# Designs tried in a protein design chat: VH-VL binders against Protein-tyrosine-phosphatase MKP1 (MKP1). Part 3

Target 1, 143 residues: Protein-tyrosine-phosphatase MKP1 (MKP1), of Arabidopsis thaliana (Mouse-ear cress) (q9c5s1r149to291)
Amino acid sequence: ECSKVADHIYVGGDAVAKDKSILKNNGITHILNCVGFICPEYFKSDFCYRSLWLQDSPSEDITSILYDVFDYFEDVREQSGRIFVHCCQGVSRSTSLVIAYLMWREGQSFDDAFQYVKSARGIADPNMGFACQLLQCQKRVHA

## First folded at step 1 (VH-VL)

Design i01 (framework fv_ifabotuzumab)
Fold by ESMFold2-Fast, scan of step 1:
Structure i01 (fold): chain C 143 residues (1-143), chain A 120 residues (1-120), chain B 107 residues (1-107)
Amino acid sequence: as target 1 above (143 residues)
Amino acid sequence: QVQLVQSGAEVKKPGASVKVSCKASGYTFTGYYMNWVRQAPGQGLEWMGDINPNSGGTNYDEKFQGRVTMTRDTSISTAYMELSRLRSDDTAVYYCARDRYFDWLPFDYWGQGTTVTVSS
Amino acid sequence: DIQMTQSPSFLSASVGDRVTITCRASQGISSYLAWYQQKPEKAPKRLIYAASSLQSGVPSRFSGSGSGTEFTLTISSLQPEDFATYYCQQYNSYPYTFGQGTKLEIK
């Protein structure tokens, strides 16, 4: 399923990433592929791609790439584009990046951003390591 | 190339307010916190506060609370620090410094500093 | 507030010397500590972040170590351009605080 989590951000899994019709019907212009080692950039001539090689593992360091991801999301928004963010199932990797973006962009706590994403996409469930990393990032926001 | 360029020196009387600007270039202005740090003559560095240019949210050191106001204008990538009810011991060089919102990476780039002199 | 204390406050050394500056936090700050160099009438320059990570472009003779409450900045072979004031800074919690500074002068 292709879930709208913000005006310019959509989240899904590989099934949606392979479906050009769904992507075009949702007005997608850009794609962030979180699983470049598994999924190719299916429609390079139709969409602008950025690919990451993220393992769905508690030991993966997502904080090191957050600013690159935020810059990409902001670039797409400034172009009035729409970005589709995906991993294999749209459960942990892609949703973790979007949760982080909402924390940063909207000033939300981890819990608020997570509940918001979960309300838009019921299967959203960051792995324990990603949740821990984002909670540590949250410490800086709360004086 | 990342640059932070601050406004020029100010001379103020006790009781006045001063507003220092810091214009950023070479990066996404809203992706990084902007901090203000001051240094009185012959003294060490003193953190005043920070602002998230994206949300406008601020954190101030308690000793400046009520006198300091930090703002930004995202359309011109500029941060501002206004200090009111100036005293002679507010005489210092005021710096802006960039900080990352996540990753806990502090002040990697600094402005050149703005000298504020408070005297009668 | 977390108090940062540096030792020594003043240090005299010669070119080629190994110089060590210490920084102590009044409570645990994990590795959220940075070191800065400041030359007269100039803005500070970050040398080290995350207690031990060297800033890009900073010479390898600079190194940082420590965690928790005790931290060290080491210059393995002092050069003429290294004479400056050095500050540690914690960024573990608000308000951010700096050490009082260590002034490094030519012996």
Scores: ipSAE 0.012, ipTM 0.618, lowest interface PAE 8.2, mean pLDDT 88

Design i02 (framework fv_ifabotuzumab)
Fold by ESMFold2-Fast, scan of step 1:
Parts: structure tokens; C-alpha cells; sequence
Structure i02 (fold): chain C 143 residues (1-143), chain A 122 residues (1-122), chain B 107 residues (1-107)
């Protein structure tokens, strides 16, 4: 399932990443592949790709890349594009980056952003390490 | 300390294949992508593809798809680029270049091999 | 493919001059741009990555700026060893693409 989380942001797993028809039907122009070590850039002639090497592990450091990811999301929005963000299942890695973006851009708390994403994509479930990192970021995003 | 050492010059006939090697030393070979870039005489740089030495996964420019094969041997920290069905316009210097794990890690093409001249003529 | 266009293709300058080379991407690439220097019969050497980050060991007279589609490489006080060909490269999306090059020649 390709879940719309914001006007320009969609989330899914490898099954959607492999399906050009689903991507085209949703107007996708850009793809953020969070699992470059597992999933290739399937349609590199049709979409603009960016790949990350994120392990779904509590020890993975996502905070060091957050502002670069936010910059990319904003760049796609400014181009009136639509970005598809994916990992293997669209559960932890991809959803964590989108939750962080909503916290930053909309001024939401971690819990509010997480519940919002979960409403759009019921399987969203950041691992404990990612959740802890985003809670640390919360105190600098809000107030 | 980081070194990329490529195989020597090759002269080939049209229709033949060439296989260029790139031996890495001074770093963890599986920790960085290996890219291949070529440069025809008097021309600019042209990216051909990359390989992830850890997984063996490859990405090729569509211009070379079907003719290029990139492989590696982790036991000797060596990457290979094979180009088949050679034409005279494949005459170029072929470079290997070390890339980064991801686009935010900060070292795109930080070390380059010395280049391998491939001449295709009848 | 993302097309990278450099201006100028050729530039003549004297030691001590401030030199600016521009690079334009056919679509937005954020800050995922690198600059390389290549001397005759040598492999390229990376000068700048992430549009403005100076490679360790590269002299501070080199600087990069820009984001999106417009980028510049500046050499604030040209030295004899700086006469070379310069290339920009986008690494935002596959396939990676280079500009056509700017040859910097002594006046």
C-alpha cells in the first residue's frame, strides 16, 4: 500500500517500490530509498532517486541525516513534485524520517506526528532507538 | 594510505571484450561503493556505474546497460569492470573511484585510480 | 538524465585573480554537487562536496556555493598550480552526471 502522508509525501515498502504503475498513478516524481543495501533503484530512468543505508536497528543514527532529508523533502515540494519514501516494509525506517519531518515542519510533538502518520499508515512503528532519537529532537523543534 | 591501483593498458579489436581491475588498499573495501568513470581523448568525464562491494549490487548508466558488467572479489579487495562488444568510440581512459555509503555521508569520489587506457582499433 | 552545464567552457586568467566558474543543473539537486580538478594525464581530484564543503587538504582559496540548480566554484587568489580543467558533478540521482568542464588557462 502506498500511503499518502502529506501533499507531497507518500510512504510504502519494497512491493510498491517495484511497481512503476502504482508509482506513476500516484504522480510520484522522486523516490527516497532508505534501504539501498537491500533494494536497488528500480526505475532510475523514470524517477529521481536518492538512497540511504539505514539499518532497522536501535543503534542506527538517524539524527545526523535529518536536516539533509528535510532539505530534500522541501526541494521536491518547491518543484511541485511528489516523493515516495520507502524501506523494506514501510514500518520503521521510512516512517521515522517522515515523522521527523512533520515534527520539524508542522511543529508537532513526536506523539502527535506519530499518531498522524499511523492514521495514514496503520503499520507505522518506529523502532525504540529511532523513537528515542526523535524525542531528543523534540525539545529543539518545539518552543 | 588509501590506494586504488588499476590494471595496465589494453589494445582490443572491435567486437572484443575488455576487463579492467581496480585493487583497493588502506581501507575497509566493503565499506564504500566503487564507481567507474571513463574519459575519451580530449573529452569530459562520463559515469558508467557503481557496485556495492558488500552486497555485489550494481547500478549502470542505461547507455552501457547490456554491455557492462561490474563485479568484485572481496578476498583480494578488487573490483572489476568488463565492457563487451567494443567499438572504436569506447577508446578512453577508464577510472575507478571510491564513493560513499549514502548521499549524506560526505565523500563522493574522494579517491581515484590512476586510470587504464583502453584503445579499440582494427 | 540531469544535464549539468558549466560556464564558461574556457577561461583565461592571471596569478592572483579571482576566478568564478558556474554550474547549472537542468532540475533541482539540492546541495548534492561536487567539484573536481583535473590536470593533463592525471585522474580528477575532488575539491568540494555537498556544494560548499571543502575537501580536507584543499587550500582555503577554493570555495563553493549554491543550491537547487545554480552553483559556483570560486578561487579567491589564483595560483600557478590551479591551471587545470574543473568539473561539477551531481550525485542527487542516478545516473550521476558531470558538467562539460571548464578549462582554466594562463593568460
Amino acid sequence: as target 1 above (143 residues)
Amino acid sequence: QVQLVQSGAEVKKPGASVKVSCKASGYTFTGYYMNWVRQAPGQGLEWMGDINPNSGGTNYDEKFQGRVTMTRDTSISTAYMELSRLRSDDTAVYYCARGYYDFWSGYPFDYWGQGTTVTVSS
Amino acid sequence: DIQMTQSPSFLSASVGDRVTITCRASQGISSYLAWYQQKPEKAPKRLIYAASSLQSGVPSRFSGSGSGTEFTLTISSLQPEDFATYYCQQYNSYPYTFGQGTKLEIK
Scores: ipSAE 0.000, ipTM 0.515, lowest interface PAE 16.9, mean pLDDT 86

Design i03 (framework fv_ifabotuzumab)
Fold by ESMFold2-Fast, scan of step 1:
Structure i03 (fold): chain C 143 residues (1-143), chain A 118 residues (1-118), chain B 107 residues (1-107)
Amino acid sequence: as target 1 above (143 residues)
Amino acid sequence: QVQLVQSGAEVKKPGASVKVSCKASGYTFTSYWMNWVRQAPGQGLEWMGDIYPGSGNTNYDEKFQGRVTMTRDTSISTAYMELSRLRSDDTAVYYCARGGYYEDFDYWGQGTTVTVSS
Amino acid sequence: DIQMTQSPSFLSASVGDRVTITCRASQGISSYLAWYQQKPEKAPKRLIYAASSLQSGVPSRFSGSGSGTEFTLTISSLQPEDFATYYCQQYNSYPYTFGQGTKLEIK
């Protein structure tokens, strides 16, 4: 249930976020909690946390936070760290941010990045609003 | 590149404490777990515990709980393992080892010999 | 605690031989298993992590396989520098535990 997308990025849901053993065994050093209003920072003494308050709604604006998230992913990578990104089920919110990052960093289209993440995590399914926002960002990512 | 350098050999009497250091270089010290493993003469490897230097949080094997304390000093990238109330069967080589899931992230210190004798 | 049992504990072989060492976990550990090589008076060196992933810089004659409770380390064509003691280690759950070791000696 803890899906490896890259050497430094893992995606999952609340069940993994609550399991310190799984997180440690995967070498996780940093956690991006996309649902701070639902899930606490369970192991704040063990991991470096960043928490977001993202609703799984087509009207939620993820575009405004993308570059902050990308900077965080890059900071973790430069530290040779490993980040676990989670929401409640690891379906929409967490996967959308990882898809956006792959589009930005690897120059992938939304469809290619989404299919790649889906191959690592079969339940990945960004909501329609997130998908539209990422498609709109695609030209800026490749500029 | 990555190096773990441990403090020198120690000779202690039963009941004393020993504190072994492990100085890390060549990577971000606060981003990786540091494990402590010991090996008694002619015996196998025994895991003692680990520490995440970024937070200071520790996990100990129950066998050592109450006698072992693992700490770190992030300003000098050094981890410490202190074992108290030493017994003769604590005589061993003590190793620090960086934990990692990546192919390039497994490094061990050279070992510190601790001898406990009356 | 998860007990790790290696077989055999002692093995005698010749250069060029194919050598296989097995490791059994007392309960399921998925693929959270590493293999180490230790030479006399030296620190251990990791050969394999995640059951089958070769550590950077380790010769390709070493390979690991298995998942769950049964694991193997294979050396396809033994070289003189391979005579050492080998340990498996589970890192699925605390406390982390090692096998008793397999001493590989020249025949």
Scores: ipSAE 0.000, ipTM 0.508, lowest interface PAE 16.2, mean pLDDT 85

Design i04 (framework fv_ifabotuzumab)
Fold by ESMFold2-Fast, scan of step 1:
Structure i04 (fold): chain C 143 residues (1-143), chain A 121 residues (1-121), chain B 107 residues (1-107)
Amino acid sequence: as target 1 above (143 residues)
Amino acid sequence: QVQLVQSGAEVKKPGASVKVSCKASGYTFTGYYMNWVRQAPGQGLEWMGDINPNSGGTNYDEKFQGRVTMTRDTSISTAYMELSRLRSDDTAVYYCARDLGYSSGWYFDYWGQGTTVTVSS
Amino acid sequence: DIQMTQSPSFLSASVGDRVTITCRASQGISSWLAWYQQKPEKAPKRLIYAASSLQSGVPSRFSGSGSGTEFTLTISSLQPEDFATYYCQQYNSYPLTFGQGTKLEIK
């Protein structure tokens, strides 16, 4: 399933990443491939790609790449594009990056951002290490 | 295309309140913080505060706390800034301006055209 | 509050000149500084963010540099449309604060 989590952000797994018609029908212009070692950039002549090599492991450090990812999401939005963010199943790696983006951009708590993403994509479930990293990065919005 | 359109000029007497509106279009209103910045005649820019349109949460500069109230209406993508107990030194152009909301993005990419507020007896 | 001090407050220059405006923060702000241009009776326009990142659509003659407490905005070859007031803004912490502005005037 290709889940719309924001006007310019869609999340899915490898099944959607392989399906050019689904991507085109959703107006996707850019793809963030979180699993470059596993999944190739299937349609490089049709979409703008950025690839990351993220393991779905509690020991993987996602904190170090967050601002680069956020800048990419904002660049896509500024040009009225739509980005499809994917990993193998669209459960942990891709959803963690989108949850982080909503936390930092909107000043939401981890719980609020996670519930928001989960409402759009029911299978969203960051691994424990990613969840801990995002909780530690949590911005205090308004108290 | 992104646009921020503000309400028209206001003339107020000392002690009155003013409420300025900023209508957003061309983007997801709840995805970005809205800031209010003012500029007195011939002076520099002064940040007043911000609002997260998604949560309604606000941050105010201490200088304006107790007199300023920032709100929004998500159904019409409009932010409001109300300043009470006006003084002559509140005479300024008031701007709304959008920011990304995260700490590395608290810079203003789009601005409203400004609303002139004149406070005189 | 973090105080932002710009120098000079006024600058007279001719078309084709290289001009530099400096901004100093009262404490370290990393790279969290933006530069804005404001023309008379208009809203400000963002030129630079993250101290050195040029906003899309802004001419390449504009550049920013610096980190920590010392920052500069440079215009490599001044054009007629560049005569304006320039402001720096820190976004390291609340409250957000601006420099007092540098007015660029024709010689």
Scores: ipSAE 0.000, ipTM 0.500, lowest interface PAE 16.0, mean pLDDT 85

Design i05 (framework fv_ifabotuzumab)
Fold by ESMFold2-Fast, scan of step 1:
Structure i05 (fold): chain C 143 residues (1-143), chain A 122 residues (1-122), chain B 107 residues (1-107)
Amino acid sequence: as target 1 above (143 residues)
Amino acid sequence: QVQLVQSGAEVKKPGASVKVSCKASGYTFTDYYMNWVRQAPGQGLEWMGDINPYSGGTNYDEKFQGRVTMTRDTSISTAYMELSRLRSDDTAVYYCARVRYYDSSGYYFDYWGQGTTVTVSS
Amino acid sequence: DIQMTQSPSFLSASVGDRVTITCRASQGISNYLAWYQQKPEKAPKRLIYAASSLQSGVPSRFSGSGSGTEFTLTISSLQPEDFATYYCQQYYSYPLTFGQGTKLEIK
């Protein structure tokens, strides 16, 4: 299932990433592949890709890549594009990055951003390490 | 000084529910995940689930789905674990355990509560 | 679920001995493994995290090694206070899982 979580952001898993028709029908222009070590960039001629190599593990460091991801989301928005963010099942890795972006861009707390994403995509569930890192970022960056 | 202080021992009949508390002090309660781990007499450690005290979000082991509920009260820095429809094989020591919020290199327990003995007998 | 298997389940040793406990994961977990020590009627105490990182305050005779699916906890020169039950735990993915435990007893 391809879930619209913001005006220019959609989230899903590998099944959607493999389905060019679903992606085209949702007006997707850009794809952020969070699992480059598992999933290839399936349709390089049709979409603009960025790939990350994120493990769905509490020990994975997402903090170091957050601003690069935010810059990419903002570039897509400024181009009037639509970005599809995916991992294997669209549960933890992809949703964590979108939650972080909403916290940063809209000034939302972690809880508010997480609840917002979860209302659009019921299976959204960042792993405990990602949630801890986002709470740390909220404290350190915005006090 | 970090402390996790759990509620006292409980004796319950089969079919009842039990609610164990874990009161935290010496740190910012919402900065650390709280886990629950149990240990039956003479047996090993069994992870039950965790709760994010900031959001209230939980994750449970499938073995306990439908019977366990984890909650917290941030105003008194206390986490709760409620287990319903108790069976004799739920007799165990139940521990709360804290995870460091800023250490992305490992999701591991640094402080443990003293444990709460729950005995289920007819 | 990732299954953690420890070997041996019981180990008898004397003070001064070098002892090794093995932990095997049913799938690759990189270095996302911790080791705990538990004494009778006490909560567990963490010894090692990230497979080989020693917890502050834990004696240097304790060491951990391994990656992927096979891990070891070594005590280089056993002391009287080391007789306890030891558990490995993976934190690579949910649900968190523990080994069945290794009880280290005096000979």
Scores: ipSAE 0.005, ipTM 0.506, lowest interface PAE 15.0, mean pLDDT 85

Design i06 (framework fv_ifabotuzumab)
Fold by ESMFold2-Fast, scan of step 1:
Structure i06 (fold): chain C 143 residues (1-143), chain A 120 residues (1-120), chain B 107 residues (1-107)
Amino acid sequence: as target 1 above (143 residues)
Amino acid sequence: QVQLVQSGAEVKKPGASVKVSCKASGYTFTGYYMNWVRQAPGQGLEWMGDINPNSGGTNYDEKFQGRVTMTRDTSISTAYMELSRLRSDDTAVYYCARDWGYGDYVFDYWGQGTTVTVSS
Amino acid sequence: DIQMTQSPSFLSASVGDRVTITCRASQGISSYLAWYQQKPEKAPKRLIYAASSLQSGVPSRFSGSGSGTEFTLTISSLQPEDFATYYCQQANSFPYTFGQGTKLEIK
């Protein structure tokens, strides 16, 4: 399933990433591939791609890439585009980046942003290390 | 290497409270959710809730809300599950189980279980 | 809550048999399903995660398949140590829920 989680952001897994019809029907213009070491950029001639190599592990450092990801999301928004963010199943890696973006852009707490994303995509569940990193980011910005 | 060691068996009277402990070793305690699952005699498995040991945040099954409290002590890598206002139908084996926080990797390690008997 | 229903609840089989246990979810859970083996007076042991991924150290005679709402656990050549109760569990959404269990006994 391709889940609309924000005005210009959609989330899914590899099954959607491989389905050009679903992507086109949802008006997707840009794709953020969180699992470049597993999934290729399937439709380079049809969409604008960025690929990351994120392990779904509590030890993976997502904090170091957050502002680059936010810049990309903002660039897509400013172009009136729509971005599809995916990992293998659309559970942890892709949802963590979207949760972080909503925290940053909308000033939401981690809990509020997570519940928002989860209401649009029931399987959303960031791994503990990602959640911890996002909570640490929240404390630094607002404390 | 990874071990979850639970406290010993408990016998309680109706109306009492019980607090079960689960001591973790062999991994970073704050890097994984801790879940609690119970099993009544001759019955199946029932999820009670989880705790994020880093933040202390909890999720409880609505059947237990108001009676269950999950806590942790990061200084000794121990999680706790306290169930109050005990009833005879709370007689069960209570397990702690580790979770990555990723749907694919639930409950990879379990504690040995703690038998709680509620009788008058 | 997502209801998980296993079939059969009881199964009698002989060593060397191929055994299949089915698990049905009341709504779509993608591949977020695990299978556990539980022996008397022991904690459950995870056999399969992500519907079809074999847990390290589990014999290759165990396999899982399925997606969405219908899942199967197969034991290709039953061994004496495989007589136990088997549970499926969905990990798609809270609360996590388990099937009622399938007790596998010697014929």
Scores: ipSAE 0.000, ipTM 0.500, lowest interface PAE 15.9, mean pLDDT 85

Design i07 (framework fv_ifabotuzumab)
Fold by ESMFold2-Fast, scan of step 1:
Structure i07 (fold): chain C 143 residues (1-143), chain A 120 residues (1-120), chain B 107 residues (1-107)
Amino acid sequence: as target 1 above (143 residues)
Amino acid sequence: QVQLVQSGAEVKKPGASVKVSCKASGYTFTGYYMNWVRQAPGQGLEWMGDIYPNSGGTNYDEKFQGRVTMTRDTSISTAYMELSRLRSDDTAVYYCARGLRYSYGYFDYWGQGTTVTVSS
Amino acid sequence: DIQMTQSPSFLSASVGDRVTITCRASQGISSYLAWYQQKPEKAPKRLIYAASSLQSGVPSRFSGSGSGTEFTLTISSLQPEDFATYYCQQYNSYPWTFGQGTKLEIK
């Protein structure tokens, strides 16, 4: 499923990434592919792509890329675009980046941002390492 | 069209430093990793490190740690690689090469190369 | 560091031949392997990424296969312009490492 999480952010898996009709119907203009090493940029002539190569592993360092991802989300918002963020199943990698963005933008706790994303996308479930990294980011924001 | 244009050839003495530039055009400079790879005469390719221009974050091969510094200037879409305390075995062609975020480990566009000769 | 070993180091072949180059990793790298072609006096050009995905514009006679520790690059029908040195590269973990190269010479 293609899940709307914010006005300019949608989340899904590879099945949605392969479906131009679903992407066009949701007004998607930009795609953040979190699994570029598995999934190609299916529709280069139709959408603006940015690819990441994130492993769904507790040892993957997502903290180092967060501000670059936030910058990209804000750039798309500024130009009135809509971003589709995806990994293989839209469970861990893509949802973790979106949860982090909401924590940063709205000053939300990890739990609040996670529950918000989970209410829009029931299968959202960051792996333990990603959750720990985001909890660490929360502590820095809230002292 | 994507282009990476590097600075010209350098001849240095042992112990000196060299700073090579790589000017990018035809794409969003801050959206892609910039890697540095060198090739000694008649030898294979050796990765030195990378920089993510949006943040300035760097990763260096341990072999070069303490001697290499990678920087960028986003206002002119230019990346720099400075190698200090040069030795004769640093004689090589130095390339900049563009990599995707995370997939930054493989390279789609390369600069033309900068020959650095270290001799007494 | 992950060590990449190519076989053979030197290869002579005739136009129209099927050529295979092998690349072996010292530990598992899944499919995080790229292949490059380097012609004399030129920068390398990417042919393949993710072990088997062709770069846009690369002729279909080039193909890649393998996963884990053993990978192959195949040229199904060798052309004169394929004279070059070929390199494999792993991008599973830092530091990125290349094979020693395979020099392909036309007989």
Scores: ipSAE 0.000, ipTM 0.501, lowest interface PAE 15.7, mean pLDDT 85

Design i08 (framework fv_ifabotuzumab)
Fold by ESMFold2-Fast, scan of step 1:
Structure i08 (fold): chain C 143 residues (1-143), chain A 121 residues (1-121), chain B 107 residues (1-107)
Amino acid sequence: as target 1 above (143 residues)
Amino acid sequence: QVQLVQSGAEVKKPGASVKVSCKASGYTFTRYYMNWVRQAPGQGLEWMGDINPKSGGTNYDEKFQGRVTMTRDTSISTAYMELSRLRSDDTAVYYCARGYRYGSGSYFDYWGQGTTVTVSS
Amino acid sequence: DIQMTQSPSFLSASVGDRVTITCRASQGISSYLAWYQQKPEKAPKRLIYAASSLQSGVPSRFSGSGSGTEFTLTISSLQPEDFATYYCQQYNSYPYTFGQGTKLEIK
């Protein structure tokens, strides 16, 4: 349900985002809500929130926000915090951002980062448009 | 073209309530948060809260002591801010402002023209 | 709550001057800072977001810099239309908070 994909990054869906006990038990300090238009920031007094309005659509432009998201992940890491990243089901939007971060931070290919995330969260499945955008990011980093 | 149009000036007595409206046009109303910010005469800007027009979920600044209520009507692309138990120090210009949620956070890219609320006997 | 403090609160300058306004946050806000310009009896207008990103349509003489707790807004060559009050705002954490404002007057 709540999948640990890196030391400081956890991924899930709306069901986990609504469950304060699961979030507290996993030591979550920060939350990145990828679906602000669907889910509110449920526990503002308990966690630090960031909200994005990402549509799970091949036409959504995730490339333009990637460095802002990476800065946030790095800030949480530097503070020894833990971030919970979520969308509705934790399948496409949230996992795409985490895959992008691992590609950037670790210098991994899209396929390697995707398989790594999928090994931690079996339902991870970026939509085709997100996959294409991340493959384009790979080309810029590695060539 | 994005436009936020607010209701007209209000004069209220202490203890009354005021409800300010903000009608949005030129974009998909449910895509962006609506924020409310006020400014007392000669003073700075004070954030009051925001509302997610899609869900109706709200975030309020604690200093308004449960006196503020934010709502919206998606059928007419209009957001509302109601402030109750008015005091003379609630005299201010009240602004609605669109919160851009795409990317790292919410910053206010478009503002309404402001609604002057005067609280006096 | 994160407290935002601007300095100076009041600044007198001449057309053509280079003007710098600073904004300090009471705790780290990364780059989640915006700058607004407000003219008398008008709504604020966004100049800068994400600490350094210039809003479309805003003249290139405006620039922002900084991260963490210390930020600056610079106007490289002041024009008559730039005399206004300037506000910084953090959007790192609820509640969102503004600096007290810097009033820029002609000298």
Scores: ipSAE 0.000, ipTM 0.511, lowest interface PAE 12.8, mean pLDDT 85

Design i09 (framework fv_ifabotuzumab)
Fold by ESMFold2-Fast, scan of step 1:
Structure i09 (fold): chain C 143 residues (1-143), chain A 124 residues (1-124), chain B 107 residues (1-107)
Amino acid sequence: as target 1 above (143 residues)
Amino acid sequence: QVQLVQSGAEVKKPGASVKVSCKASGYTFTGYYMNWVRQAPGQGLEWMGDINPNSGGTNYDEKFQGRVTMTRDTSISTAYMELSRLRSDDTAVYYCARETYYYDSSGYTYFDYWGQGTTVTVSS
Amino acid sequence: DIQMTQSPSFLSASVGDRVTITCRASQGISSYLAWYQQKPEKAPKRLIYAASSLQSGVPSRFSGSGSGTEFTLTISSLQPEDFATYYCQQLNSYPYTFGQGTKLEIK
């Protein structure tokens, strides 16, 4: 499923990433591929791509890339674009980045942002390492 | 104001190629996908494929894969559909049709404007 | 591929009649369905998008309903200009597919 989390942010998995019709029908202009080592940029001629190589592992360091990801989301918003953020199933990697963005932009706690994302996408479930990193970043992201 | 004007009727022999044009006016050509649909005499509508005029990216129905090529020329706001290795059952009216492609789209698309159609007859 | 099946394929009606045409998708397509009208020797015209939204300029006697796999197009009081062939189309996934068409003829 392709879940709308914010006016300019949509989340999904590889099934949606492979479906140009769904992406086009949702007005997607940019795609953040969180799993560049698994999934190619399927429609590079039709959408603007940014690819990350994130392992769905508690030891993966997502904090080091958060501000770059936030800048990308803001750049897309400023040009009135819509970004589709995806990993393999849209459960952990992609949802963790979106949760972090909401914490930063809206000043929300991890718990509030996570519950909000979960209400839009029921399968959202950051791995334990990502959850811990976002809890630690709660104070840093608001600095 | 929006108009899609297609090239004139064609008569081709089996094995030949045909290239149909669709000239757009009254809107930003690169802002909308262009689709190609055909209709054999007395039959229904059959989707062939689409092109994103901004990027040049295309999607084709597998039935036409390897025989169809869709291109565009943004300098003259014209889309093209070329079908090769023609057979008698390719005899049809070929239509171009505009589909929405906006950053601010509401999420649902449909074919809003259609060209007048180009009749292609394949006979010996 | 998603197969679109219309019912009936042919329909005879009189001016003033209420007409209903059904379209069934072989798989769920949510509301990504459009309806078109085609008159003899002319290109199709848009009527309805997103299953139930009327295109600007389309008379209010036309209405669409449904979601998932079952959709209907209704003309509440048929007018002379409504005799045409009607097509449904799914735009949920590639390849886009059309129903076989419903030819609406005068009695």
Scores: ipSAE 0.006, ipTM 0.545, lowest interface PAE 12.1, mean pLDDT 86

